# VH-VL binders against q8ixk2r445to577, part 278

Target 1, 133 residues: q8ixk2r445to577
Amino acid sequence: FFGMLQNKGLTDYCFDYNPPDENQIVGHQVILYLCHGMGQNQFFEYTSQKEIRYNTHQPEGCIAVEAGMDTLIMHLCEETAPENQKFILQEDGSLFHEQSKKCVQAARKESSDSFVPLLRDCTNSDHQKWFFK
Short names: E, the ipSAE of ESMFold2; O, the ipSAE of OpenDDE; V2, 0.75 times the mean of E and O plus 0.25 times the DockQ between their complexes.

## First folded at step 12 (VH-VL)

Design t28 (framework fv_retifanlimab; at its last look DockQ between E and O 0.89; V2 from the best seeds 0.87)
Fold by OpenDDE, look of step 12:
Structure t28 (fold): chain C 133 residues (1-133), chain A 121 residues (1-121), chain B 111 residues (1-111)
Amino acid sequence: as target 1 above (133 residues)
Amino acid sequence: QVQLVQSGAEVKKPGASVKVSCKASGYTFTSYWMNWVRQAPGQGLEWIGEIHPSDSETWLDQKFKDRVTITVDKSTSTAYMELSSLRSEDTAVYYCTREGKYYLSYAMDYWGQGTLVTVSS
Amino acid sequence: EIVLTQSPATLSLSPGERATLSCRASQSVDFYDLSYMNWFQQKPGQPPKLLIHDASNRATGVPSRFSGSGSGTDFTLTISSLEPEDFAVYFCQQSYSTPYTFGGGTKVEIK
């Protein structure tokens, strides 16, 4: 699966990554932004290694969850996907993070009108459901 | 103005299939989710599923996953709902309904006139 | 699925009276300050008509006598002064989680 990763619950919001330096793509937080289909900042790929890859430059970036965190941060992809980069896009649309045993949920950023994907306890909310567009 | 015009009433035998159409006009067909909802006589409303016409992304109630197929024809701005292995309890008025956009949410803001499907032996 | 329970099942009132309809959800349908609850009006032989979206916002063309309120699991549709054309069945519906679900409806009938 590849393309825009869109949230079911939020109207027309997609995964978005726009690092400040195109030559340094790791270390920043993945956010949600209105789906626009332009450029590469909303293009993601779900791989057979259960990675969510940001495929714009080499080396490729993979979404990871750092220890003790609930945010999605871009790391470098590895030959063998590390545990903190493994996600299961389930048939019901839920995006499950294997290591934390939590689901990726669209959430409002603190003290902001913007939105981000965060790890939360898995529920039946459409805000935890995603699909590639 | 937004209009959803559905196909006419159907009478089917148990075990048969029915395909209801919904022709949309007055808006960009490929920009809005199309839902299907049914209502048995004198009963409440039951959501069946939805489809996005741009790429046919589909979401179904698990109750219908094995019997319902929702499709679209973008060239004619028409949505279809096919229900197979019909049972008497499938007798209902079937509605197509457009899901409008409201900032962070969706709402079924326009409805077809409904299609009565009667299943009887 | 989220179960919606409406009460009362039937409400008998006269024109000019205030109608208060209740809808209770089996779980919260809130996303921060937004409630994914909608209200529909249905008359015999017609499809449902959207009245309220997001708990408290009137749909286009809906008279001001209709108002929605509530959050979490408890929601209310109020008709401040019933008009003859308001006697119908009213359904609540949640759009928080698929499968989308409807309440059983409240019939507002003339006394």
Scores: ipSAE 0.913, ipTM 0.954, lowest interface PAE 0.5, mean pLDDT 96
Fold by ESMFold2, look of step 12:
Structure t28 (fold): chain C 133 residues (1-133), chain A 121 residues (1-121), chain B 111 residues (1-111)
Amino acid sequence: as target 1 above (133 residues)
Amino acid sequence: QVQLVQSGAEVKKPGASVKVSCKASGYTFTSYWMNWVRQAPGQGLEWIGEIHPSDSETWLDQKFKDRVTITVDKSTSTAYMELSSLRSEDTAVYYCTREGKYYLSYAMDYWGQGTLVTVSS
Amino acid sequence: EIVLTQSPATLSLSPGERATLSCRASQSVDFYDLSYMNWFQQKPGQPPKLLIHDASNRATGVPSRFSGSGSGTDFTLTISSLEPEDFAVYFCQQSYSTPYTFGGGTKVEIK
């Protein structure tokens, strides 16, 4: 799949990545922002290796969750996808993180009015359901 | 002025199929989810599924998944629901309804007039 | 699937009286401070009409005598003073999790 990764529950919210330096895309958090499709911040690829790849930039970034964390952070993609970069987009729309056995949920970022994707225990909520647009 | 206008009543035999249309006007058709909901005579409401016209993204109640196809035609701003292998218990009024956009949510804010589908031997 | 149970099934009242309608969900429908419960009015031969979205927000053009309240699993629609046009069937509906579901309805009828 390639396109904008949209949340089912929140009105028109999509994965968004806006690194402060186009030549240093690693280590920053993925956010949710109103879907607009302008520029390159909201375009991701879901690969056969179960990666969520930020591939509008070279070198390409892959979304990861570091051990013990719940935040989605940009790492460099590797030839063989590491376990912390593997997500399963299931038929019911859930986005399952294999290593942690948790699901990606839309969540309010602390101390702000912003939303971010975070790992949470899997539920049936539409806030844990995602699709490519 | 949002308006949803549905096709006319249908009488079908068991085992046949029916395709109901819903023509939208007064808003940007491709920006809002379109839902299908049915109501058997004297009964409550039952959600069938929804489609987003921009990309045809579709979500269905599992009980209908094998018999229902929901589609859109962007050029005519028209949504369609086709139900196959009809049974007498499929006799109902079928509604299309748009989901409006609200603070961090959607809600079914405009409804078509309904299409009566009668399945009789 | 989330089951919605409405009570009472029938509410027999006179114009001017207060109507209180209950809807109970089989699980919480909350996300932060939002509750994903909607209310609809339906008169014979007409499609449903949205009254309340997200538990407590009146839809456009809905009179102030209609109010919604509740959170979690327990929700209430209140009509403060019934008018002749309010005698109808009322449905709750959750939008928290697909498949979306409706309650069985409460018929508000003239006594």
Scores: ipSAE 0.805, ipTM 0.921, lowest interface PAE 0.9, mean pLDDT 93
ESMFold2 (binder alone), look of step 12: mean pLDDT 94; pTM 0.955

Design t29 (framework fv_retifanlimab; at its last look DockQ between E and O 0.88; V2 from the best seeds 0.00; counts 0 for: pae O 4.9 > 2)
Fold by ESMFold2, look of step 12:
Structure t29 (fold): chain C 133 residues (1-133), chain A 121 residues (1-121), chain B 111 residues (1-111)
Amino acid sequence: as target 1 above (133 residues)
Amino acid sequence: QVQLVQSGAEVKKPGASVKVSCKASGYTFTSYWMNWVRQAPGQGLEWIGEIHPSDSETWLDQKFKDRVTITVDKSTSTAYMELSSLRSEDTAVYYCTREGKYYLSYAMDYWGQGTLVTVSS
Amino acid sequence: EIVLTQSPATLSLSPGERATLSCRASQSVSFYDLSYMNWFQQKPGQPPKLLIHDASNRATGVPSRFSGSGSGTDFTLTISSLEPEDFAVYFCQQSYSEPYTFGGGTKVEIK
């Protein structure tokens, strides 16, 4: 799938990636922002290797979760997807991170009123449901 | 002025199918989820599913997955719900309802007038 | 699936009295400071009408005598002073988790 990755529960919120250095896209956190579809910050590809790719830039970025962490961070894509970059988008809309056995949830960023995707224990909440638009 | 106008009442025999239409006006049809909800005698309101008209993204209650098809026609601003393999327990008023956009949430803020579907031998 | 239990099933009151309607969810329908509980009014022969969205926010055109409160699993609809047009059935509805579900209703009837 290619497009904006939208949260089912929050009105018009999408994955967004806006690194401060456009020439170095690795190492920053993915956020949630109002869906707008302008520019390249909200477009991702879900691949057959179960990657979520930020492929509107080169080199391509792949979303990862580092061991023991709950934040979604941009890494470089690899020829064979590493385990920490594998997400299963299930038929019920849940986005499951197999290595950690947790689900991606919309979550409030601690120091602000903004939202970010974080790993949480899997629940039935629409805040853990996602679809490409 | 938001309006949802549904097709007229239907009488069907068991095993048949019914297709209910819902014509929307007074707002941008492709910007809002459209839901289907029914109300059977002896039961309360029951959510069937929803569709986003912009791309036909569809979410259904698993209880209906095998018998319900929800579609839209963007050119006529019309949503449709088709229920197949009808049984007497499918006798109900079927509503279309739009989800309005609110702060970090959606809510069913406008409803069609309802369509009575009667399934009888 | 989230079960919503409304109480009482029937509330017999006179115009001018205060009505208090309860809705209890089988699990929390709150997400941080947001509560995904809505309230609808339904009169005979009419579709449901949205009264309250997200626990406490009145929908457009709803009189100020209607108010909603609660969080987590316990929610309340209050009508501060009943008017003749308020005698109807009231449903709560959660939008926290698909499938969305409705309570069984509270009928507010004239004594």
Scores: ipSAE 0.760, ipTM 0.915, lowest interface PAE 1.2, mean pLDDT 93
Fold by OpenDDE, look of step 12:
Structure t29 (fold): chain C 133 residues (1-133), chain A 121 residues (1-121), chain B 111 residues (1-111)
Amino acid sequence: as target 1 above (133 residues)
Amino acid sequence: QVQLVQSGAEVKKPGASVKVSCKASGYTFTSYWMNWVRQAPGQGLEWIGEIHPSDSETWLDQKFKDRVTITVDKSTSTAYMELSSLRSEDTAVYYCTREGKYYLSYAMDYWGQGTLVTVSS
Amino acid sequence: EIVLTQSPATLSLSPGERATLSCRASQSVSFYDLSYMNWFQQKPGQPPKLLIHDASNRATGVPSRFSGSGSGTDFTLTISSLEPEDFAVYFCQQSYSEPYTFGGGTKVEIK
């Protein structure tokens, strides 16, 4: 699966990544932004290794969860996907992070009008459901 | 104006299948989720599932996953709901309904006139 | 699934009176400051008609005498002054979590 990763509950919002330096793509937080399909900042791929890849240029970035965190951060992809980069996109649209045993939920960023994907206890909320467009 | 026009009433025997159609007009068919909801006589409303016509992305109530198929024909702006292995308790008026976009949410803002499906031996 | 309980089941009132309808959810249907609760009006032989979306927003063409309020698990539909055409069944519906469940309805009937 590839394309825009759109949220079911938070209508018209998609995964978005826009690093300040195009030559240094890791270390920043993935956010949610209105789906626009322009450029590469909303293009993601779900791979057979259970990675969510930010597919622009080499080296490729993969979404990871750092220890003790509930945010999604861009790391470099590896030959073998590390445990903190493995997600299960289930048939019901839920996006499950294997290591934390939590689900990715659309959420409002604290003290902001913006939105971010965060790890939360898994529920049947549409805000925890995602699909590729 | 937005209009949803459904197919006519159906009478079926238990074990048979029924396919209800919903022809949409007055808006961009491929831009809005189409839902199916049913209402048994004198009862409340029950959500069955929904489909996005652009790519046929479908969400179904678990209760109906084994018996319901929702499809669309983009060329005719028509949505379909097929229910198989019919039972007497499937007797109901079936509605198609469009989900309009409201701020960050959806709302079922337009409804078909309903299709009565009667299941009787 | 989220269960919606409406009360009362029947409300008998006269034209001009105020109607207050309650809908209680088995769990919260709010996402921060947005509540995913909708209200519908249904008359015999007709499909439901959207009245209120997102708890408190009137749908297009809905008279100002209809208003919605609430958050979390408790929601209210108010008709400030009943008109003859307002006597019908009213359903609440949550769009927070699948399946999108409906309440059992409140019948507003003429006294």
Scores: ipSAE 0.020, ipTM 0.679, lowest interface PAE 4.9, mean pLDDT 92
ESMFold2 (binder alone), look of step 12: mean pLDDT 94; pTM 0.954

Design t3 (framework fv_retifanlimab; at its last look DockQ between E and O 0.82; V2 from the best seeds 0.86)
Fold by ESMFold2, look of step 12:
Structure t3 (fold): chain C 133 residues (1-133), chain A 121 residues (1-121), chain B 111 residues (1-111)
Amino acid sequence: as target 1 above (133 residues)
Amino acid sequence: QVQLVQSGAEVKKPGASVKVSCKASGYTFTSYWMNWVRQAPGQGLEWIGDIHPSDSETWLDQKFKDRVTITVDKSTSTAYMELSSLRSEDTAVYYCTREGKYYLSYAMDYWGQGTLVTVSS
Amino acid sequence: EIVLTQSPATLSLSPGERATLSCRASQSVSWYDISYMNWFQQKPGQPPKLLIHDASNRATGVPSRFSGSGSGTDFTLTISSLEPEDFAVYFCQQSYSTPYTFGGGTKVEIK
């Protein structure tokens, strides 16, 4: 699948990646932002290796979660996808992170209109349901 | 004014199909989820599914998944719900309803007038 | 699937009285400080009409005698002083998790 990765519960919000240095795409956090489809910030590919790939840039980035963390961070893609970069988009819309056994949820920074995807225990909430646009 | 106008009443035999239309006006059709909800005579309300007209993304209650198709025609601002393999218990008023947008939430704020579908032998 | 249980099934009251309607969800329908519980009024031969969204916010044109409260699993619709036009059926509805579901309704009828 390729396109904007959108949340069902936090309507009209998509995965967004806007690194401060376009030549250094590694190590920054993925956020959620209003879906707009402009530029390169909101286009991701879900690959047969279960990667969420930011492939509009070379070298290509892959979303990862570092051990013991719950934040989604950009790493470089590898020839064989590392375990911390594998996500399963299930039929019920849940986005499951294999290594941690947790699901991606739309999360709100307290009292703000700032949103990020975070790993949480899997639930049936629409905030854990995702689809490509 | 937001308005949802549905197609007229239908009488069907068991095993047939029905396709109900819902024409939207007074708002940007492609910006809001559209839901289908039914109500059997004298009964409560039952959600069938929804669709976002911008990309046709759909979500269905699994009890209808094998028999329901929800579609849109963006050029006419019209949503459709088709229910196949009709049974007598499918006799109901079928509503289309728009999901209005609020602060970090949404609610069914405008409803069509309803379409009575009667299934009888 | 989230089950919504409304009580009482029927509430027999006179104009001017206070009506208190309950809706209990089988699991939490709240995400952070947002509760995905809506209330609708339905009169015979009409589609439902949105009264309250997000547990406590009145929809446009809804009189101030209608108020909603609650979070998590327990929600209440209150009509502070019943008017003749308020005798109807009231439904709660959750938008927290597909499939979205409605309560069985509370009929508010004239005593």
Scores: ipSAE 0.832, ipTM 0.924, lowest interface PAE 0.8, mean pLDDT 93
Fold by OpenDDE, look of step 12:
Structure t3 (fold): chain C 133 residues (1-133), chain A 121 residues (1-121), chain B 111 residues (1-111)
Amino acid sequence: as target 1 above (133 residues)
Amino acid sequence: QVQLVQSGAEVKKPGASVKVSCKASGYTFTSYWMNWVRQAPGQGLEWIGDIHPSDSETWLDQKFKDRVTITVDKSTSTAYMELSSLRSEDTAVYYCTREGKYYLSYAMDYWGQGTLVTVSS
Amino acid sequence: EIVLTQSPATLSLSPGERATLSCRASQSVSWYDISYMNWFQQKPGQPPKLLIHDASNRATGVPSRFSGSGSGTDFTLTISSLEPEDFAVYFCQQSYSTPYTFGGGTKVEIK
C-alpha cells in the first residue's frame, strides 16, 4: 500500500511530514494535515516489513515510536525493521503499533486547529482507522 | 436542494441478487460519504456500509462483507448497493443517506425515500 | 460494535408535556469535546429525519423544543413541550465507530 494515509474519523486529514531540512529527514514529528495530494510530504508506503516508509529521498525514513513516547517520529529505515518501527494495518482499518500494543489515533494538538497522530489505547474509534488513498 | 431518489420496490427469490440505486442531486456528489441503511418491517435501523464517491473508498459492516457491493457512478451521481444470496431476513426497506459535514464530524442529514426489497419464495 | 440502548421503549404522553428520552452506549463515543451521538425522528412510511447531531446541535429546521445533551456514554433527547406532530419513533445513532449503530428506538405515543 502507498499514497496518502488518510483518517476515517478525522475526514480529509492525512499523514504529513515536512522536515525543516530536506537533506535531514529524521528526528521530527509526523503530523496530520488536510489531504492535498501535492508534493512528497504526504506520500507514504506500508512495506512487507510492516514499516510506514517516507519515500522521498535517500536514505529513506521510517516512522518510529521512541521509548516512553506516544508521538510518531521519523527515523532512518534499517535493513531489518526495528521493533519500534513495526505497525500492523489491520483489515478493519486500525493501525496497530506492535511494540506498544497501542493504536495510532488522530488527535488534537495543543492548538485546536492542528492535529497529530498519537498512540492511544485501541478503542475501534474511526479516529484510529486509516486507509491509503 | 439536496435530493436522494432511490429505485423502485423489488421482489426477489431466495438466493437471488438485488441492486438498488440512489441518484443524488443538489450537492457535489464526490464530496460526501454515501451510506446505506436498512430497516426490516417493524424493526430498527441497521447500517450496511458507506462509500466515498471521489475514489470509491468503501467501508462495510462485517456482517455483509461477503454479500454486499457498494459502488458509484460519478457521471450520473448515482450510488448503488447490490446484495447477493438473498434471504428472507433481508426483507427490508433500504435507504441511502448522505453524511453532511459539521466541523470535525458528520451526520446522516439527507435520506432517500427508501426501497422495499421483499425476499419470498 | 458499539451497542446503543434506548429507554424507555415506549413513552405515553399528552400534548404539552415534556418528553425525556435516554440513550446509553456500551462505550464512550466522545473524542475530546465532541460526542458522536445523533438523534433521528421517524414517522410511519418515512425515512428517518436528523434532529440532533454531535449530542447537542439541532439540525437545520429543527424546532427549539428539541434539545440534546450528554457525553461519553449517556445521552438524552428532550422535547420541552410535545406538539401533535412530535408523536413518532426516535432513534439514537453513534458515528464514533464503524459499523455505525442505532438504538432500538423510543416510541413517543399519545396518552
Scores: ipSAE 0.914, ipTM 0.955, lowest interface PAE 0.5, mean pLDDT 96
ESMFold2 (binder alone), look of step 12: mean pLDDT 94; pTM 0.956

Design t30 (framework fv_retifanlimab; at its last look DockQ between E and O 0.64; V2 from the best seeds 0.77)
Fold by ESMFold2, look of step 12:
Structure t30 (fold): chain C 133 residues (1-133), chain A 121 residues (1-121), chain B 111 residues (1-111)
Amino acid sequence: as target 1 above (133 residues)
Amino acid sequence: QVQLVQSGAEVKKPGASVKVSCKASGYTFTSYWMNWVRQAPGQGLEWIGEIYPSDSETWLDQKFKDRVTITVDKSTSTAYMELSSLRSEDTAVYYCTREGKYYLSYAMDYWGQGTLVTVSS
Amino acid sequence: EIVLTQSPATLSLSPGERATLSCRASQSVSFYDLSYMNWFQQKPGQPPKLLIHDASNRATGVPSRFSGSGSGTDFTLTISSLEPEDFAVYFCQQSYSTPYTFGGGTKVEIK
C-alpha cells in the first residue's frame, strides 16, 4: 500500500511526518495532522516486511518504537526489518506492533489539541483502525 | 443543499440479488463516507457498511461481508449497494446516509428517502 | 459488537411533559472528552433524522428543547417540553466502533 495512512475514528486525520530539519529525518516523532495530501509529509508505504516507510526521501525512514516507549519514531530502514519496525495492518483495520503486542491508537497529546499515534492495549475502537487513502 | 435520491422499490425472489442506487448532490461526493443502513418492517435499524468514495475504501458488518458489495461511480456521484443470495429476512427499507464531519467525529446527517426491497417466493 | 439497550421501550406522555430516554452501551463509547453516541428521530414512512451527535451536540435546525447528556456507557436524550411533532420513535446509535449499531428504539406516544 502507498498513500496517506488515515485514522478511521478521527475526522480526516492522517499520519504526518514533519521533521524540523528536512535533511535529518531520523529520530523525530510521527504525528497526526489533518489529511491534505500536499507535499511529502503524509505519504507512507506499507511493505511486505510489515514496515511503514517514509520512502519519498533519501535515505528512507521506517517507523519504529524504541524499547519501553509508546511513541512512533523515525529510524533508518534496514535490509531486513528489525522487530521494532514491524507493524501488522490487520483485516479489521487494527495496526498491531508485533514486538510490544500493542496496537497503534490515535491519541491526544497531553492536554493539547494535537494528536499523535501511540501504542496502547488493543481495543475495538475506531481510533485504533487505519486505512490507506 | 445536500440531497440523496435512491432508486425505486424492488420485488425479488429468494436467491436473487438487488442493486440499490443512491445519487448524491449538493456536496463534494468524494470527501464524505456514504453508509448503507436497513430497517425491516416494524424493526430497528441495522448498519450494513460504508464506503469512502475517493478511494472506494469499504467497511462492512461481518454479517454481510460475503453477500454485499458497496461501490461508487464518482463521475455520477452515485453510490450502490448490491445484496446477493437474497432471503425473506432481507425484506427491508434500505437507506443510504452520508456521514457529515464534526469535531473529531462523523455522524449520519443526511439520509436518502429509502428503497423498499421485498423478498418473497 | 457494541449492544445498545434503550429504555423504556415506550413512553406515553402528553404535550408539554418532559421525556427522558435512556441508552446504555455494552462497553464505553467515549474517547477522552468525546462520546460517540448519536440520537435519531424517526416518524412512520420517513428516514431517521439526526437530532444529537457526540452525546450532547444538537444537529442543525434541531430545537433547543432537545438535549443529550452522558458519557461512557450511559446516555440520555431529554425533551424538555413535548410538542405535537415530537411523538415519534427515537434511536441511539454508536459510532465508536465498526460495525456501527443502533438501539432498539423508544417510542414516544401521545397519552
Scores: ipSAE 0.792, ipTM 0.920, lowest interface PAE 1.0, mean pLDDT 93
Fold by OpenDDE, look of step 12:
Structure t30 (fold): chain C 133 residues (1-133), chain A 121 residues (1-121), chain B 111 residues (1-111)
Amino acid sequence: as target 1 above (133 residues)
Amino acid sequence: QVQLVQSGAEVKKPGASVKVSCKASGYTFTSYWMNWVRQAPGQGLEWIGEIYPSDSETWLDQKFKDRVTITVDKSTSTAYMELSSLRSEDTAVYYCTREGKYYLSYAMDYWGQGTLVTVSS
Amino acid sequence: EIVLTQSPATLSLSPGERATLSCRASQSVSFYDLSYMNWFQQKPGQPPKLLIHDASNRATGVPSRFSGSGSGTDFTLTISSLEPEDFAVYFCQQSYSTPYTFGGGTKVEIK
């Protein structure tokens, strides 16, 4: 699966990644933004290694969850996907992070009108359902 | 003003198919989810599915996944619900409903007048 | 699916009395500061009419005598003083997760 990763509950919002430096793509947080389908900042790929890759140019970035965190951060992809980069996109649309045993949920950023994907307990909320477009 | 106008009553035999239409007006058709809900005589309300007209993203109750097709015609702002392999228990009033946005949530704020579908041998 | 249980099934009251309707969800339908519970009124031969969205917000044109409250799994619709036109069936509905589901309804009838 590849393309825009769109949320069910938060209609018209997609995964979005826009690093400040195109030559340094890691270390920043993935956010949610209105789906626009322009550029590369909303293009993602779900791989057979259960990675969510930020598909631009090499080196490729893969979404990871750092220890103790509930945010999605871009790391470099590895030959063998590390445990903190493995997600299960289930048939019902839920996006499950294997290591934390939590689901990716569209959430409102604290003290902000913006939105971000966060790890939360799995509740089957429509805000925890995702699909590629 | 928002209006949803549905097609007329249908009488069908078991095993046949029915296609109900819902013409929307008074709002941006492509910006709101269109839901289908049915109500058997004297019974409660049952959600069938929904479609997002801008890209035809569709979500169905698993109960209907093999028999229901929801579509839209953006040029006429019309939504359709087709139910195949009709059974007597499919006899119901079928409603289309617009799901309007309220802050961070949606609610079925406008409803069609309903379409009675009667399935009888 | 999320199951919604409404009680009582029937509520017999007189005009001017207070009506309290309950809706219980099989799991929480709350998310942050929102509860994805809606209330509808339905009269014979008519489609449902939205009364309350997000547990406590009156839809446009809904009289102030209607109010909603609750969070998590327990929700209440209150009619402070029943008017003759308020005797109808009331349904709760969750918009938290597909498939969306409705309660079985509470019939408010005249005593």
Scores: ipSAE 0.844, ipTM 0.934, lowest interface PAE 0.6, mean pLDDT 95
ESMFold2 (binder alone), look of step 12: mean pLDDT 94; pTM 0.957

